VH-VL binders against PAX-interacting protein 1 (PAXIP1). Designs and how they scored, part 17

Target 1, 90 residues: PAX-interacting protein 1 (PAXIP1), of Bos taurus (Bovine) (a0jna8r94to183)
Amino acid sequence: ESCQIFFGITACLSQVSPEDRSALWAMLTFHGGGCQLNLNRKCTHLVVPEPKGEKYECALRRASIKIVTPDWVLDCISEKTRKDEALYHP
Key: E = the ipSAE of ESMFold2; O = the ipSAE of OpenDDE; V2 = 0.75 times the mean of E and O plus 0.25 times the DockQ between their complexes.

## First folded at step 17 (VH-VL; framework fv_emicizumab_arm2)

Design x6 (from w4 with heavy chain Y101W; at its last look DockQ between E and O 0.61; V2 from the best seeds 0.00; counts 0 for: pae E 6.1 > 2)
Fold by OpenDDE, look of step 17:
Structure x6 (fold): chain C 90 residues (1-90), chain A 123 residues (1-123), chain B 107 residues (1-107)
Amino acid sequence: as target 1 above (90 residues)
Amino acid sequence: QVQLVESGGGLVQPGGSLRLSCAASGFTFSRYAIQWVRQAPGKGLEWVSSISGSGGSTYYRREVKGRFTISRDNSKNTLYLQMNSLRAEDTAVYYCAKEGWDFPDWPDAFDIWGQGTLVTVSS
Amino acid sequence: DIQMTQSPSSLSASVGDRVTITCKASQDIYEYLAWYQQKPGQAPELLIYDASNLETGVPDRFSGSRYGTDFTLTISSLQPEDIATYYCQQYDNLPLTFGGGTKVEIK
């Protein structure tokens, strides 16, 4: 009975190491979210450690995509609540 | 500078054929889906056809399907519209327009337009 | 097909006036709505994309907003160079469809 903190969220992971990507993927999916490598219309979030890269530039153009650092995922899980994405903009 | 330039318009009789071209410059042509949009004299804008960056996917409005063929030559940075069995209602200025972003299967607004080329279908 | 109902078809206002143009989509198109400006004898130019994002180089007197399936283009202070026909366009689903256009003139 895991908390579905990320229900309805589809996160694109970008600019993260393979190890971090695997960990974030597992955490997001375990808590009810979806993950993908490609950025497209299905994505609700872009998880990126730094404000750079093609995906970041694209996400800036899309009001529907929230851009957050990996810390957002971790803090949401640790506090068992969905944190305000605006506080985690890279 | 990013630019699209249409050519090939002209006067043609009903039932005739015409091939439009759109020359692109200033951007990586193959990464962007390109559109044809037409505007009849004194009327509004009307989407005609789309082609993906690679050219693997093409789409048409119902009224031109089977008569028009959109294609592209990425080696020449050129978009084409082969128009067959032309009708009077096809009379319009034809614009080519690129999407603003190049992610596959993610439609976007048209950020760059050509100047247009006039096609007149009349007997 | 998704119908875009644009209103009004034409309007006349004074320099400095606030101008509002509306488009209603026949179904939910999310934020996938663009506004274009077409000056007489010219090709259309992109003003707003994704309902509320101002295209680079466009004056900030232009703005877009969304409320459900209702979209609004606002010119906060109409200028002489804004004489044009404006169009909304959805790019949520094929076929891509435009509004009927709004002709804006200066009194």
Scores: ipSAE 0.280, ipTM 0.823, lowest interface PAE 2.5, mean pLDDT 94
Fold by ESMFold2, look of step 17:
Structure x6 (fold): chain C 90 residues (1-90), chain A 123 residues (1-123), chain B 107 residues (1-107)
Amino acid sequence: as target 1 above (90 residues)
Amino acid sequence: QVQLVESGGGLVQPGGSLRLSCAASGFTFSRYAIQWVRQAPGKGLEWVSSISGSGGSTYYRREVKGRFTISRDNSKNTLYLQMNSLRAEDTAVYYCAKEGWDFPDWPDAFDIWGQGTLVTVSS
Amino acid sequence: DIQMTQSPSSLSASVGDRVTITCKASQDIYEYLAWYQQKPGQAPELLIYDASNLETGVPDRFSGSRYGTDFTLTISSLQPEDIATYYCQQYDNLPLTFGGGTKVEIK
């Protein structure tokens, strides 16, 4: 727990069920990350299950935003390390 | 096709008023901040004013604040610039330009520009 | 206000030359810089956003880079259709500000 897997990241959650949103939010914040529903200049990541929707299309415009599926969050925690975001593009 | 078309420019005496319009099509207008940018003849680009997608936030270059008013009618997909107390130094081509972000609350690059409308302020 | 110092003000180069245009910010603006191309008699067009990302449809001979507060637009092999004035613009903080422009001509 001294490991802050998500230190320095701010994740925007999109297109997830209320239950998944609650779980992902807790996972991100417990492991040192920030989390929000709005996509803005503070964001480093967009967490989205499918490659569609307005937030997804906006995030494609910006190289500073990494786009990942929810599995990225789960696998980072399970393996206790920050996984390569490119492997988790929806 | 995403498009912005300015209109309303013309010749005006110093101290006069003009209202510029910018008609938008091909995108969800209400989701984007829109800008006015001007270019005096033979000169560079100068930001004039911005308005948020909802119309709730407006910003102005210091030299036009109090004289110019930016507004939008999202039901008509139209942006406006009301210019009062015009001065010779306001002479320029005025461009309407769209930011590229849908949801962020920070400024973005201008991905679509109109072709401009000329405002000339002279006696 | 953030001052954007763009150089050179003009240049002439031959077809095929590598052309470099520099823009310097008076304070840190991170990657929030765009490059625009304005051909004679036309509106500006976005070439590059966030310092180094090519806008859709822009030829890959254009590239952008950032080193601290120094930003560079490079045309790897100048073409006749690249005759234009180029502007940088910061969008980190209001008021939004542009560089003074660089007029590029073919000699």
Scores: ipSAE 0.016, ipTM 0.671, lowest interface PAE 6.1, mean pLDDT 89
ESMFold2 (binder alone), look of step 17: mean pLDDT 92; pTM 0.949

## First folded at step 18 (VH-VL; framework fv_emicizumab_arm2)

Design y1 (from v4 with heavy chain F103W; at its last look DockQ between E and O 0.76; V2 from the best seeds 0.00; counts 0 for: pae E 2.5 > 2)
Fold by ESMFold2, look of step 18:
Structure y1 (fold): chain C 90 residues (1-90), chain A 123 residues (1-123), chain B 107 residues (1-107)
Amino acid sequence: as target 1 above (90 residues)
Amino acid sequence: QVQLVESGGGLVQPGGSLRLSCAASGFTFSRYAIQWVRQAPGKGLEWVSSISGSGGSTYYRREVKGRFTISRDNSKNTLYLQMNSLRAEDTAVYYCAKEGYDWPDWPDAFDIWGQGTLVTVSS
Amino acid sequence: DIQMTQSPSSLSASVGDRVTITCKASQDISEYLAWYQQKPGQAPELLIYDASNLETGVPDRFSGSRYGTDFTLTISSLQPEDIATYYCQQYDNLPLTFGGGTKVEIK
């Protein structure tokens, strides 16, 4: 917690249930990150369970956006460190 | 296959009018902003006009504003450029070009271009 | 308007040579710069977008880089099919603007 695992991260949450969205939002913000529902140039990450949809296609084109499944958030917290996003690409 | 095909070019007198068309296929046309770009013979590329995916926003280079009108018909997958009050300096090959998804305040490069249509304005 | 100053205007190089083309923006445009290749008699084609990302199907001998407002297109080993005019284009702000072009020939 003192490391602020998600410092500097702005995550867009997509295609997750309202319950999962609330949980992911809390996890990201508690550990120093930001969240939003809109994908735009302020985002650093797209959190999406499946490799489909308009947000996914947009993010796939933009090198500034890292695309991860929700498991990335969970594993970063569990292991208390920012995990390599490439391992979590849907 | 993603494709853009321009048509409507030709020879016209100064002060005349032409309407260019750009037929789109192979993608969801309404999701993409589209541009007109021109190239005078032996010269470089010059942006002319842009239109948002919905058609709700249009933009023009200052030299054509008031004379050219960009429009689109998303039910026909077709982009148009109405060119009025044509001048010799408007002589060019006109390309239509597609950019990525029309996201607010997130511009994209032109990933697909048509073959171009030649407009010649001479007396 | 954002001026894109592209250099050189033309160059001639041998097959296998490393070729670099530069483009300078008159103000910050972030990463929003594209490189296009236009072969004689053809429409432009996108090579690189967002300064350094290769478009699908573009050979990896092409690369792009950014340092501040200075952008570089590099062809690591020039091939005969690379004869073309190359244009940079900024898409950060309206009006959208292109560099003046660089004509590349094989000597």
Scores: ipSAE 0.296, ipTM 0.792, lowest interface PAE 2.5, mean pLDDT 92
Fold by OpenDDE, look of step 18:
Structure y1 (fold): chain C 90 residues (1-90), chain A 123 residues (1-123), chain B 107 residues (1-107)
Amino acid sequence: as target 1 above (90 residues)
Amino acid sequence: QVQLVESGGGLVQPGGSLRLSCAASGFTFSRYAIQWVRQAPGKGLEWVSSISGSGGSTYYRREVKGRFTISRDNSKNTLYLQMNSLRAEDTAVYYCAKEGYDWPDWPDAFDIWGQGTLVTVSS
Amino acid sequence: DIQMTQSPSSLSASVGDRVTITCKASQDISEYLAWYQQKPGQAPELLIYDASNLETGVPDRFSGSRYGTDFTLTISSLQPEDIATYYCQQYDNLPLTFGGGTKVEIK
């Protein structure tokens, strides 16, 4: 039994190692979310470990995109609840 | 100090040609899509053409397709609009405007505008 | 093409008044709507982007809102320096299109 914690979420991963990206992708997808490598208007979240990179700069201009660290994904799963994204801004 | 400065406007007869330039400064030119927007005297704003940061993608309003060509030289931080077969209805102040952020398939608002250059097409 | 129907075409109000300008898109354009201010004899300046985001340096008396395909620019307290023509513009799809403009004057 899996929780659909990330239902409605489409996350873009940025500045993440290939290994971590694969893991985050699996976790987001398994729990009802979507993932993509390209940042576009379909994205609801940008997952980035540090406040840097072209995608981060783009996401800052878009109020509709929430910027969070990978810890947001992990903590949501660990606690089986969607955490406040504002607490996980890089 | 981000800035766009248009030049090249003037008086031309119908059927004539004109080349507008837009000099950019204060930002990484190649990272942003730039467009031309025109405004006929006493009228509203009208989008004319856009070009992506790399110059790989160009777009035109229907009425200028085949007559106008947008291009850019990123090494010179300059945008161009080659205008051929000009018509009276092309008379307008032509502005170049920078998009807030260039991203594929994700247009943005125009955060910086030039002062404009007047193009008058008349017999 | 996406039509942007802007209203009113002109208005006159007193200093300190609340002013609202409306723009209706002919189809869903999501939040991809900008508002520009063009003062007499000047180039347009960006006020609002993505329907409700205030551009840096713009006074906070300006605000934007969206309800479906209806967009509103609000000046909470009209100032003399706000005399201008205002335009909405969609950038959801090509061709990019502007509203007809709203000329704002002071009584």
Scores: ipSAE 0.414, ipTM 0.857, lowest interface PAE 1.7, mean pLDDT 95
ESMFold2 (binder alone), look of step 18: mean pLDDT 92; pTM 0.949

Design y2 (from y1 with heavy chain R61A R62D, light chain L96Y; at its last look DockQ between E and O 0.54; V2 from the best seeds 0.00; counts 0 for: pae O 4.1 > 2)
Fold by ESMFold2, look of step 18:
Structure y2 (fold): chain C 90 residues (1-90), chain A 123 residues (1-123), chain B 107 residues (1-107)
Amino acid sequence: as target 1 above (90 residues)
Amino acid sequence: QVQLVESGGGLVQPGGSLRLSCAASGFTFSRYAIQWVRQAPGKGLEWVSSISGSGGSTYYADEVKGRFTISRDNSKNTLYLQMNSLRAEDTAVYYCAKEGYDWPDWPDAFDIWGQGTLVTVSS
Amino acid sequence: DIQMTQSPSSLSASVGDRVTITCKASQDISEYLAWYQQKPGQAPELLIYDASNLETGVPDRFSGSRYGTDFTLTISSLQPEDIATYYCQQYDNLPYTFGGGTKVEIK
């Protein structure tokens, strides 16, 4: 078990149901990551299911932000390793 | 079709005042922070002042603080720079420039510039 | 204030040459650095934002990179229309500051 898969990551969750948000939040934080609802300079990732919205457009412009679907979180945990974010762009 | 057009430059004596305008078109003006940047003839670029999209936050270079006032009228899509107590060192072409994406507390590069307006301060 | 030390102040190169311009920041500015091109008698134009992102419509012969506080603009194959003065600018913290500029000429 690696509880530190998401060490050093601060994820912003966007466009997810309250239930999915709660689950993703728990998954990220249990595995060493940070999580927040606001997109700002502290974030390393935006987790968003669809390529739309103001947060998505902002993140697309900023090189410091990796954009991934929720599947990235699930697959990282399932495979016990940090998957390449580029494969999970919405 | 995004455009910024400066106006109001001219010749003024030291100690005088001048008001610059920057007319914006082709984008939602109120969403973007706008800057004044100046360039003395034959010299480099110098940031002068910034204003947030709403107009709620203003910032100034130390060299102009207390003498220059930036403002905007979002109903007219116009940015202003009121320049008081002008000095010879203020002689420059003044540009207005738009930030590329205005996100709270996350500044961006200047993606659209006006063509500039010349301010000459001399006796 | 953050000082941006840009070098060289001028350079002369042949069409087709690889041209490299550098800026050094006096403190960490993360990736918040832009490169502008200013042709004679014209306003500056944005080339690169966030150190390495190419602005829409800019030719792909332009690229930017960052190593710590050292930033580089590269023109992979200089063209006649690239004659201009180039400026770096940090936008991490106020006051926003520019490098001194690099005048690029054809020899």
Scores: ipSAE 0.301, ipTM 0.810, lowest interface PAE 2.4, mean pLDDT 92
Fold by OpenDDE, look of step 18:
Structure y2 (fold): chain C 90 residues (1-90), chain A 123 residues (1-123), chain B 107 residues (1-107)
Amino acid sequence: as target 1 above (90 residues)
Amino acid sequence: QVQLVESGGGLVQPGGSLRLSCAASGFTFSRYAIQWVRQAPGKGLEWVSSISGSGGSTYYADEVKGRFTISRDNSKNTLYLQMNSLRAEDTAVYYCAKEGYDWPDWPDAFDIWGQGTLVTVSS
Amino acid sequence: DIQMTQSPSSLSASVGDRVTITCKASQDISEYLAWYQQKPGQAPELLIYDASNLETGVPDRFSGSRYGTDFTLTISSLQPEDIATYYCQQYDNLPYTFGGGTKVEIK
């Protein structure tokens, strides 16, 4: 049984390779989170490796969206706990 | 520079028709929902109509339903408001305003406004 | 429809004064509240979005806050160029509704 680390999380991925995007998508969903292609009001997180791109610029204007690097997803899984997003801002 | 410019306002008799235009520049027009907001002389702001970026979704205030039609031509970066069966209470400055994001996926404030065009409905 | 009750309808204050304008939503609108400034003879301009975010280019003497369904626009130190009518607007749900406006004048 998978740990529901990302319960309540809806992530949008940006500026990641197709391979990384697929992997992150799988990891997020496997651990109870959701993913979507477009950035909108349903998103709680934007996962982006670098502070660039249209989605990043949009997310900056939204206090409701936490911006994190892919390492946030990986570290949450490896440590089986939700890490502080603030530590993973790109 | 991002801007919206309204045109087409004027004097019209009750029951008449008028078509407003809003020319957009400086941004990717089709990505943003745009709305019409009107302001009667000496009164507050009133939402009139909205249209999604693609034009696939349109919305109207109850006061104008069945009489007004919002549309857009993304190839021309232009928004329209066809106003039929005009009434005296439709007299107002009409503004077009761009949303920060495309409705309904991400409702947003209106960050860019035109300078407005005056519509006067009078016999 | 969501009703936005704005108060006061008008106020007069001195340069340098702290000015507060309030809007109360008839239901929960989350943070989807904007404040606009409309100077005489001009179109409205966005000041605050998402209840508390300052729009680019807006002086930092303007601020917005939210307490449930109560929203406040604050001008920390009123300036002559702030003479205008201010409006709140919710964009949580259609129809998007505005407050009645607050006319701000200088004594």
Scores: ipSAE 0.023, ipTM 0.734, lowest interface PAE 4.1, mean pLDDT 93
ESMFold2 (binder alone), look of step 18: mean pLDDT 92; pTM 0.947

Design y3 (from y1 with heavy chain D102Y; at its last look DockQ between E and O 0.67; V2 from the best seeds 0.00; counts 0 for: pae O 4.0 > 2)
Fold by OpenDDE, look of step 18:
Structure y3 (fold): chain C 90 residues (1-90), chain A 123 residues (1-123), chain B 107 residues (1-107)
Amino acid sequence: as target 1 above (90 residues)
Amino acid sequence: QVQLVESGGGLVQPGGSLRLSCAASGFTFSRYAIQWVRQAPGKGLEWVSSISGSGGSTYYRREVKGRFTISRDNSKNTLYLQMNSLRAEDTAVYYCAKEGYYWPDWPDAFDIWGQGTLVTVSS
Amino acid sequence: DIQMTQSPSSLSASVGDRVTITCKASQDISEYLAWYQQKPGQAPELLIYDASNLETGVPDRFSGSRYGTDFTLTISSLQPEDIATYYCQQYDNLPLTFGGGTKVEIK
């Protein structure tokens, strides 16, 4: 069974290419996380490569939402542990 | 500069009607939900109504349902409150207030307020 | 409806004093609590959002904290310009509800 690294995580992806979005979606889901298109109170994380976009602006005002770059997802998987989100703020 | 400016308040008899306006500037109007909040003389704040950025969703406090109608014209950056069947207890300064951020249907704190317009309902 | 019980209703303190205002929610509202300042004859202004986030432009002597359903607004050192009525507000669920307000005066 896959490592449930992203258990309890619900991620919203923003400002990523369609190809990257699909890949990140698959990675998050495969490792126990959830993904959704819209940013709302159910989201725990916003994944964004750069500090841009309406979703980013919204997430900045939400303490409950962690803002991370796609590298956060990749590094969590490669190291099989949940990394500190603060280190991956765009 | 982000600002909201209310207008349309005045004196009206019980059972009468009044339409308030709130002119917005300095921000992308359609991106934000906006609400009406009222304050009776010497009293606290009371939420009245909210409308989503697109105008597709409207919400009302129980006491004004069926009497008040919130609407917006995003092309004019203007919020409205049509008040019918006014009662004495509707007497208040009416503020329009902008949510900090609205995406897509998420209540938020009110980061910008107008200076209010006084509505007095009296015989 | 979610009831917000705010206390005290009024207080008087000296310049430089630490002032604390409390708001208790009747149910879990997560962090969806704001604090507003309303000076006499003016519209309310946002001070704190999401329980503990300081709004841009607000002096850092203001702070907000949360413990369960208990929320606290603290003014670390009261200034003359802080004379106002303060309100808490929940935006977790409709209808949106405010606390009763706390009138802060200077001795």
Scores: ipSAE 0.035, ipTM 0.763, lowest interface PAE 4.0, mean pLDDT 93
Fold by ESMFold2, look of step 18:
Structure y3 (fold): chain C 90 residues (1-90), chain A 123 residues (1-123), chain B 107 residues (1-107)
Amino acid sequence: as target 1 above (90 residues)
Amino acid sequence: QVQLVESGGGLVQPGGSLRLSCAASGFTFSRYAIQWVRQAPGKGLEWVSSISGSGGSTYYRREVKGRFTISRDNSKNTLYLQMNSLRAEDTAVYYCAKEGYYWPDWPDAFDIWGQGTLVTVSS
Amino acid sequence: DIQMTQSPSSLSASVGDRVTITCKASQDISEYLAWYQQKPGQAPELLIYDASNLETGVPDRFSGSRYGTDFTLTISSLQPEDIATYYCQQYDNLPLTFGGGTKVEIK
């Protein structure tokens, strides 16, 4: 089902405006995903627009975290499917 | 250059005490958790104890709890292991080892090891 | 406690051979598995962390993989300087535990 696109995903949002953060948070949770303010072992994804910052560098080191731009969230919803995260690395 | 150097090993009788030191240089010591790992002669590696970067959390393998105390002095960039009530089975080379990346409450592999200091417990 | 069962305990191989060492965890540890190399008379050195990530400066003939609770260290083409004992170690939960080691020799 398309409304469960993000099932099993726990995203940490970083480096986005408060407005974009609220929108991305709502999009992820409405489609079955989880969101957090903190980056930790529970996260599966880090959503960042630019390849910089402490969360980004931590995520680069950790095999369990996929790093994507906000466009990944938008395109997954638009295309009603989970897109390959590798295509959305900042 | 990131470096850890152990000292304080030696020969002691059963029931005796030793204090090991691990001097750190080349990195911000207070930001990293540090471990003691030991290796009995001809044997494998065995985790002994861990301490958080601030020193606020300490952990011990069951067999040494109550006898060994891990501590750190972040102003001197030095880690310590106080070993009391030593037993023959504590005979080993003791290594200090640093976690590879600092991120709170997310443990990491050990990227830098010291060369070790030998502790021999024998009558 | 999480037990790490490492095999084989020793092996001999020729220069250029592909070498595979395995480690099995007694329960799920996610990716939180490291591989260390300990050359004779030396301290251990980190090769691989998070099951498959190569530590900086480690030759690319080393690789790691995970399938469930089974972890594999592969040396694609064994070199003389790879004579060492190799250890896996889990860091998912305390107490931290190591595999028993695999001694690799050149024949």
Scores: ipSAE 0.365, ipTM 0.826, lowest interface PAE 2.1, mean pLDDT 92
ESMFold2 (binder alone), look of step 18: mean pLDDT 93; pTM 0.951

Design y4 (from y1 with heavy chain A33W; at its last look DockQ between E and O 0.19; V2 from the best seeds 0.00; counts 0 for: pae E 5.3 > 2, placed apart)
Fold by OpenDDE, look of step 18:
Order: C-alpha cells, then structure tokens, then sequence
Structure y4 (fold): chain C 90 residues (1-90), chain A 123 residues (1-123), chain B 107 residues (1-107)
C-alpha cells in the first residue's frame, strides 16, 4: 500500500502544464489525496508554480486554503512525510 | 478613516456609456478586493462586479458581461466601472464596497461601503 | 446561482421587542453569510459576517446564527435607530447574491 501522505487533502492545480497537471494529479491521488479542477470551499490546497492567476488571487482571500508550489507535493512524497506548507508558498 | 467615495453617476440615454469612479482612502487599497453593488430605486441590493487587489482577476454578473468593465488604478487608489450599451434596467444607485481581508481571519463580507452614485438610463 | 430567500419582506414591531429575520440558502454556503443594515437614504452597513460574528462597532443587541442553510438575524431589543432594511448576502460562490431584504419599522 502507498503511504497516505495526502489523506484529507483536496488540491486544486493552477498554472501548470497539462503534463505536469496529470502527474501531480496522479501523485496526489495515489498517496491518498484528492484533486479537482475548480477552486472552491472544498479545497484545502492550491498548487501553483508562480504567484499568479485567477485561482491564486481567489485563494489569497481564504485562510483555509494553503497555497503551495508543486515542489511541496514532490518533497512530501520523496521524504514520505507531509511538509510544512508555509515553506512552499510561491 | 477608511472611506470610499463614488462619483460619475448621471442621466444617460439607452445605448449610452458612463464611467463610474470610486476613490478609496484610509487603507492599503491594493490589498483588497473591491466590489460594485447596485440598487434599483425601491429595490434590493444586487452584486455587479468584483476585482482583485492586483486587478488581475475580474468577475461580473451575467447581465452586464460584455458591457461593463471593472478596473482599478492602485497608484491613484481608485476603482472604475466602465458601463457601455446601457439599458433601462441598469438604472440604480451604484455602490463600491470593500471586501474584508483574511489577515489573519475572515471575512469576505463587504465591511466598507461608499455613499453611492445614481445612474439613470432613460430616453 | 445560489438563491437567498429572505423572510419576512417587512415587519413592524414595538420598541424593546425581539425581532428575527431569516435567510435560507438554496444550497450549502457554509458560514459565508453576511447581514447588512441599510437605513433610509443611506448606504448599507455590515452588521454580521461569517453568519455569527458581530462587526466592530455594532451593538450587541444584534446577533446572527446558522443552522445548516438557515440563517437568522436577531435584534434582542428593537430600538428606534434600528429602523432600516436588512439584507443577507452569501459570499460562498459567484455570483454573489443577496436576500430580498426585510424592512423593519416601529409601531
């Protein structure tokens, strides 16, 4: 069984290429997380490589949504632990 | 003191254009989303448009899409609403309203409102 | 779109009376509900945010509560200065939507 690193996480991906989006989606899902296309109140995380875009602007208004770069996902998996999101703000 | 002051309202014929302004003071303008909300005479409140702090994101109610344009000049602490192809049903007092800021807590509610400016669309 | 059904449309009560206004959302909006007071000839003013949080400077006779998609604004003891139209508003999803308003008058 895969490590459930992202259990309870619902991520929205923004400003990523289709290839990267698919990869991140697979990684998040495989490790117990969820993904969705639209940003809404069900989201716990916004994954964005740069601090730009409509979703980023929206997420900034919601303290309940953690904004992280794709490196957060990769490092969590690599180290088999959930990293502090604050360290991965774009 | 935090304040918003609308201007630019007036009488215009159907199909005409008008540009509203909202001058902000007393807060860091660029940090906040700002809204336009209108109220037809004797009617309720109706959201019109929103713009993000940077101006990079804009939203509109369906009925004004393609006709209205929200914008802001953060260097002048001013919000704008360009209204084209005006219709009778656009007649209303137009308010600009500051959205709350998550620092560190909610809300997104509109905590500061201007006094409003009247737009009358009539032949 | 999220519909906000507000009731009643109008009410008249005596000074000191307990007044309740209700707003029902057509879908779950969490706690993202605000109440505004608009006195005659004035702009709206924020009373309650996040369903139950009292805005700074608002008298504590005002309160908000939530039960699912049902929201209530309560004035524990109506005062003459409370004559106004009150509006609920959801800010959970676009488009932002308001209730129809409740006009409060004093007998």
Amino acid sequence: as target 1 above (90 residues)
Amino acid sequence: QVQLVESGGGLVQPGGSLRLSCAASGFTFSRYWIQWVRQAPGKGLEWVSSISGSGGSTYYRREVKGRFTISRDNSKNTLYLQMNSLRAEDTAVYYCAKEGYDWPDWPDAFDIWGQGTLVTVSS
Amino acid sequence: DIQMTQSPSSLSASVGDRVTITCKASQDISEYLAWYQQKPGQAPELLIYDASNLETGVPDRFSGSRYGTDFTLTISSLQPEDIATYYCQQYDNLPLTFGGGTKVEIK
Scores: ipSAE 0.021, ipTM 0.728, lowest interface PAE 4.7, mean pLDDT 92
Fold by ESMFold2, look of step 18:
Structure y4 (fold): chain C 90 residues (1-90), chain A 123 residues (1-123), chain B 107 residues (1-107)
Amino acid sequence: as target 1 above (90 residues)
Amino acid sequence: QVQLVESGGGLVQPGGSLRLSCAASGFTFSRYWIQWVRQAPGKGLEWVSSISGSGGSTYYRREVKGRFTISRDNSKNTLYLQMNSLRAEDTAVYYCAKEGYDWPDWPDAFDIWGQGTLVTVSS
Amino acid sequence: DIQMTQSPSSLSASVGDRVTITCKASQDISEYLAWYQQKPGQAPELLIYDASNLETGVPDRFSGSRYGTDFTLTISSLQPEDIATYYCQQYDNLPLTFGGGTKVEIK
C-alpha cells in the first residue's frame, strides 16, 4: 500500500531549506501523511536534520513524538514501508 | 508548587495607563505560553493577549491591539501587561493563565490561573 | 472568530441530579476544548482538557464528551460544592474564545 506509507502521521518539518521543505512536504502528503511547520499536540513526528533547537529539545522530552532526520522520509518511500524511526534519530 | 500571582490593578481615569504584573513560580517559566484573560463584573471570560515562552510571538484581541502590550522577563519569572489609553469597557478582573504543557507552538488549555487583579476605569 | 455557543445559560437542580451542559463550536476544533469551573469570587479552575480528559484532582462525577462540534460536560450526581459557573473554551485557533457560561445552582 504505497499511498498509505505515512497514514496516521503528522510531521513537523524544522530547520530544512525551502527546497527540501517543499520536497518533503510533497513526499509526505502524496503518501498519506500530514505536514505542518508548528510543533504541537497534533504532531506525531519531528523531521529535523540536526539534534538542536527548541523544537528538537521539546520533542526529546516527549515519548509521543518520534524524532527523525529527512532520510527517514526518503528511505520509507524507497523501501515502500514505514522504517523504524529509532534508526533515524539525528 | 506552581503559582501565578497578579498585581498592579487599581482605579484609573479614562485615557490613563496601568501596568499589570504576573509573578510565576514552581515551573520553568521560559518554556510556557502565558495568557491574559479578563472578566468584566458579572460577565464571562474574555481572552486578551498571549505570549510565547521566549517572548518572540505575541497576540492580541482586536479591541486591545495597539493599546496593550504583553511582555515577559524570563530572568525575573514575570509576565507584564502594559495598558494604555484605557477605556471604561476595559474595566475587569485580569487573570494570567499558564498553558498545561510546554509546547513551543500554540495551542493548549490553561491549567493554572492567578487570583486576578481588578482594573477599574472610571471618571 | 470561532463562536462557542453554550447552553443553558443557567440551571438549578437538586443534590444527586444528573446535570448536562452543552457547548457548540461554529467550526471544527478537533478535541481542543476545555471546561472550567469558576466558584463565586474565585478564579476559574480547569476541569477537563482535550474535550474528555479529566484534570488531576477533579472528582470522577465530572466527564466530558465530543460529537463533531458538539461538546458536553456532565455531572453525574450534583453535589453542593458544585455550585459554580462553568465555561467551555476552544484553543484550536486564535482568538481564543469562551462560551457564555452556565450558572449552576442548587434548588
Scores: ipSAE 0.052, ipTM 0.731, lowest interface PAE 5.3, mean pLDDT 90
ESMFold2 (binder alone), look of step 18: mean pLDDT 93; pTM 0.951

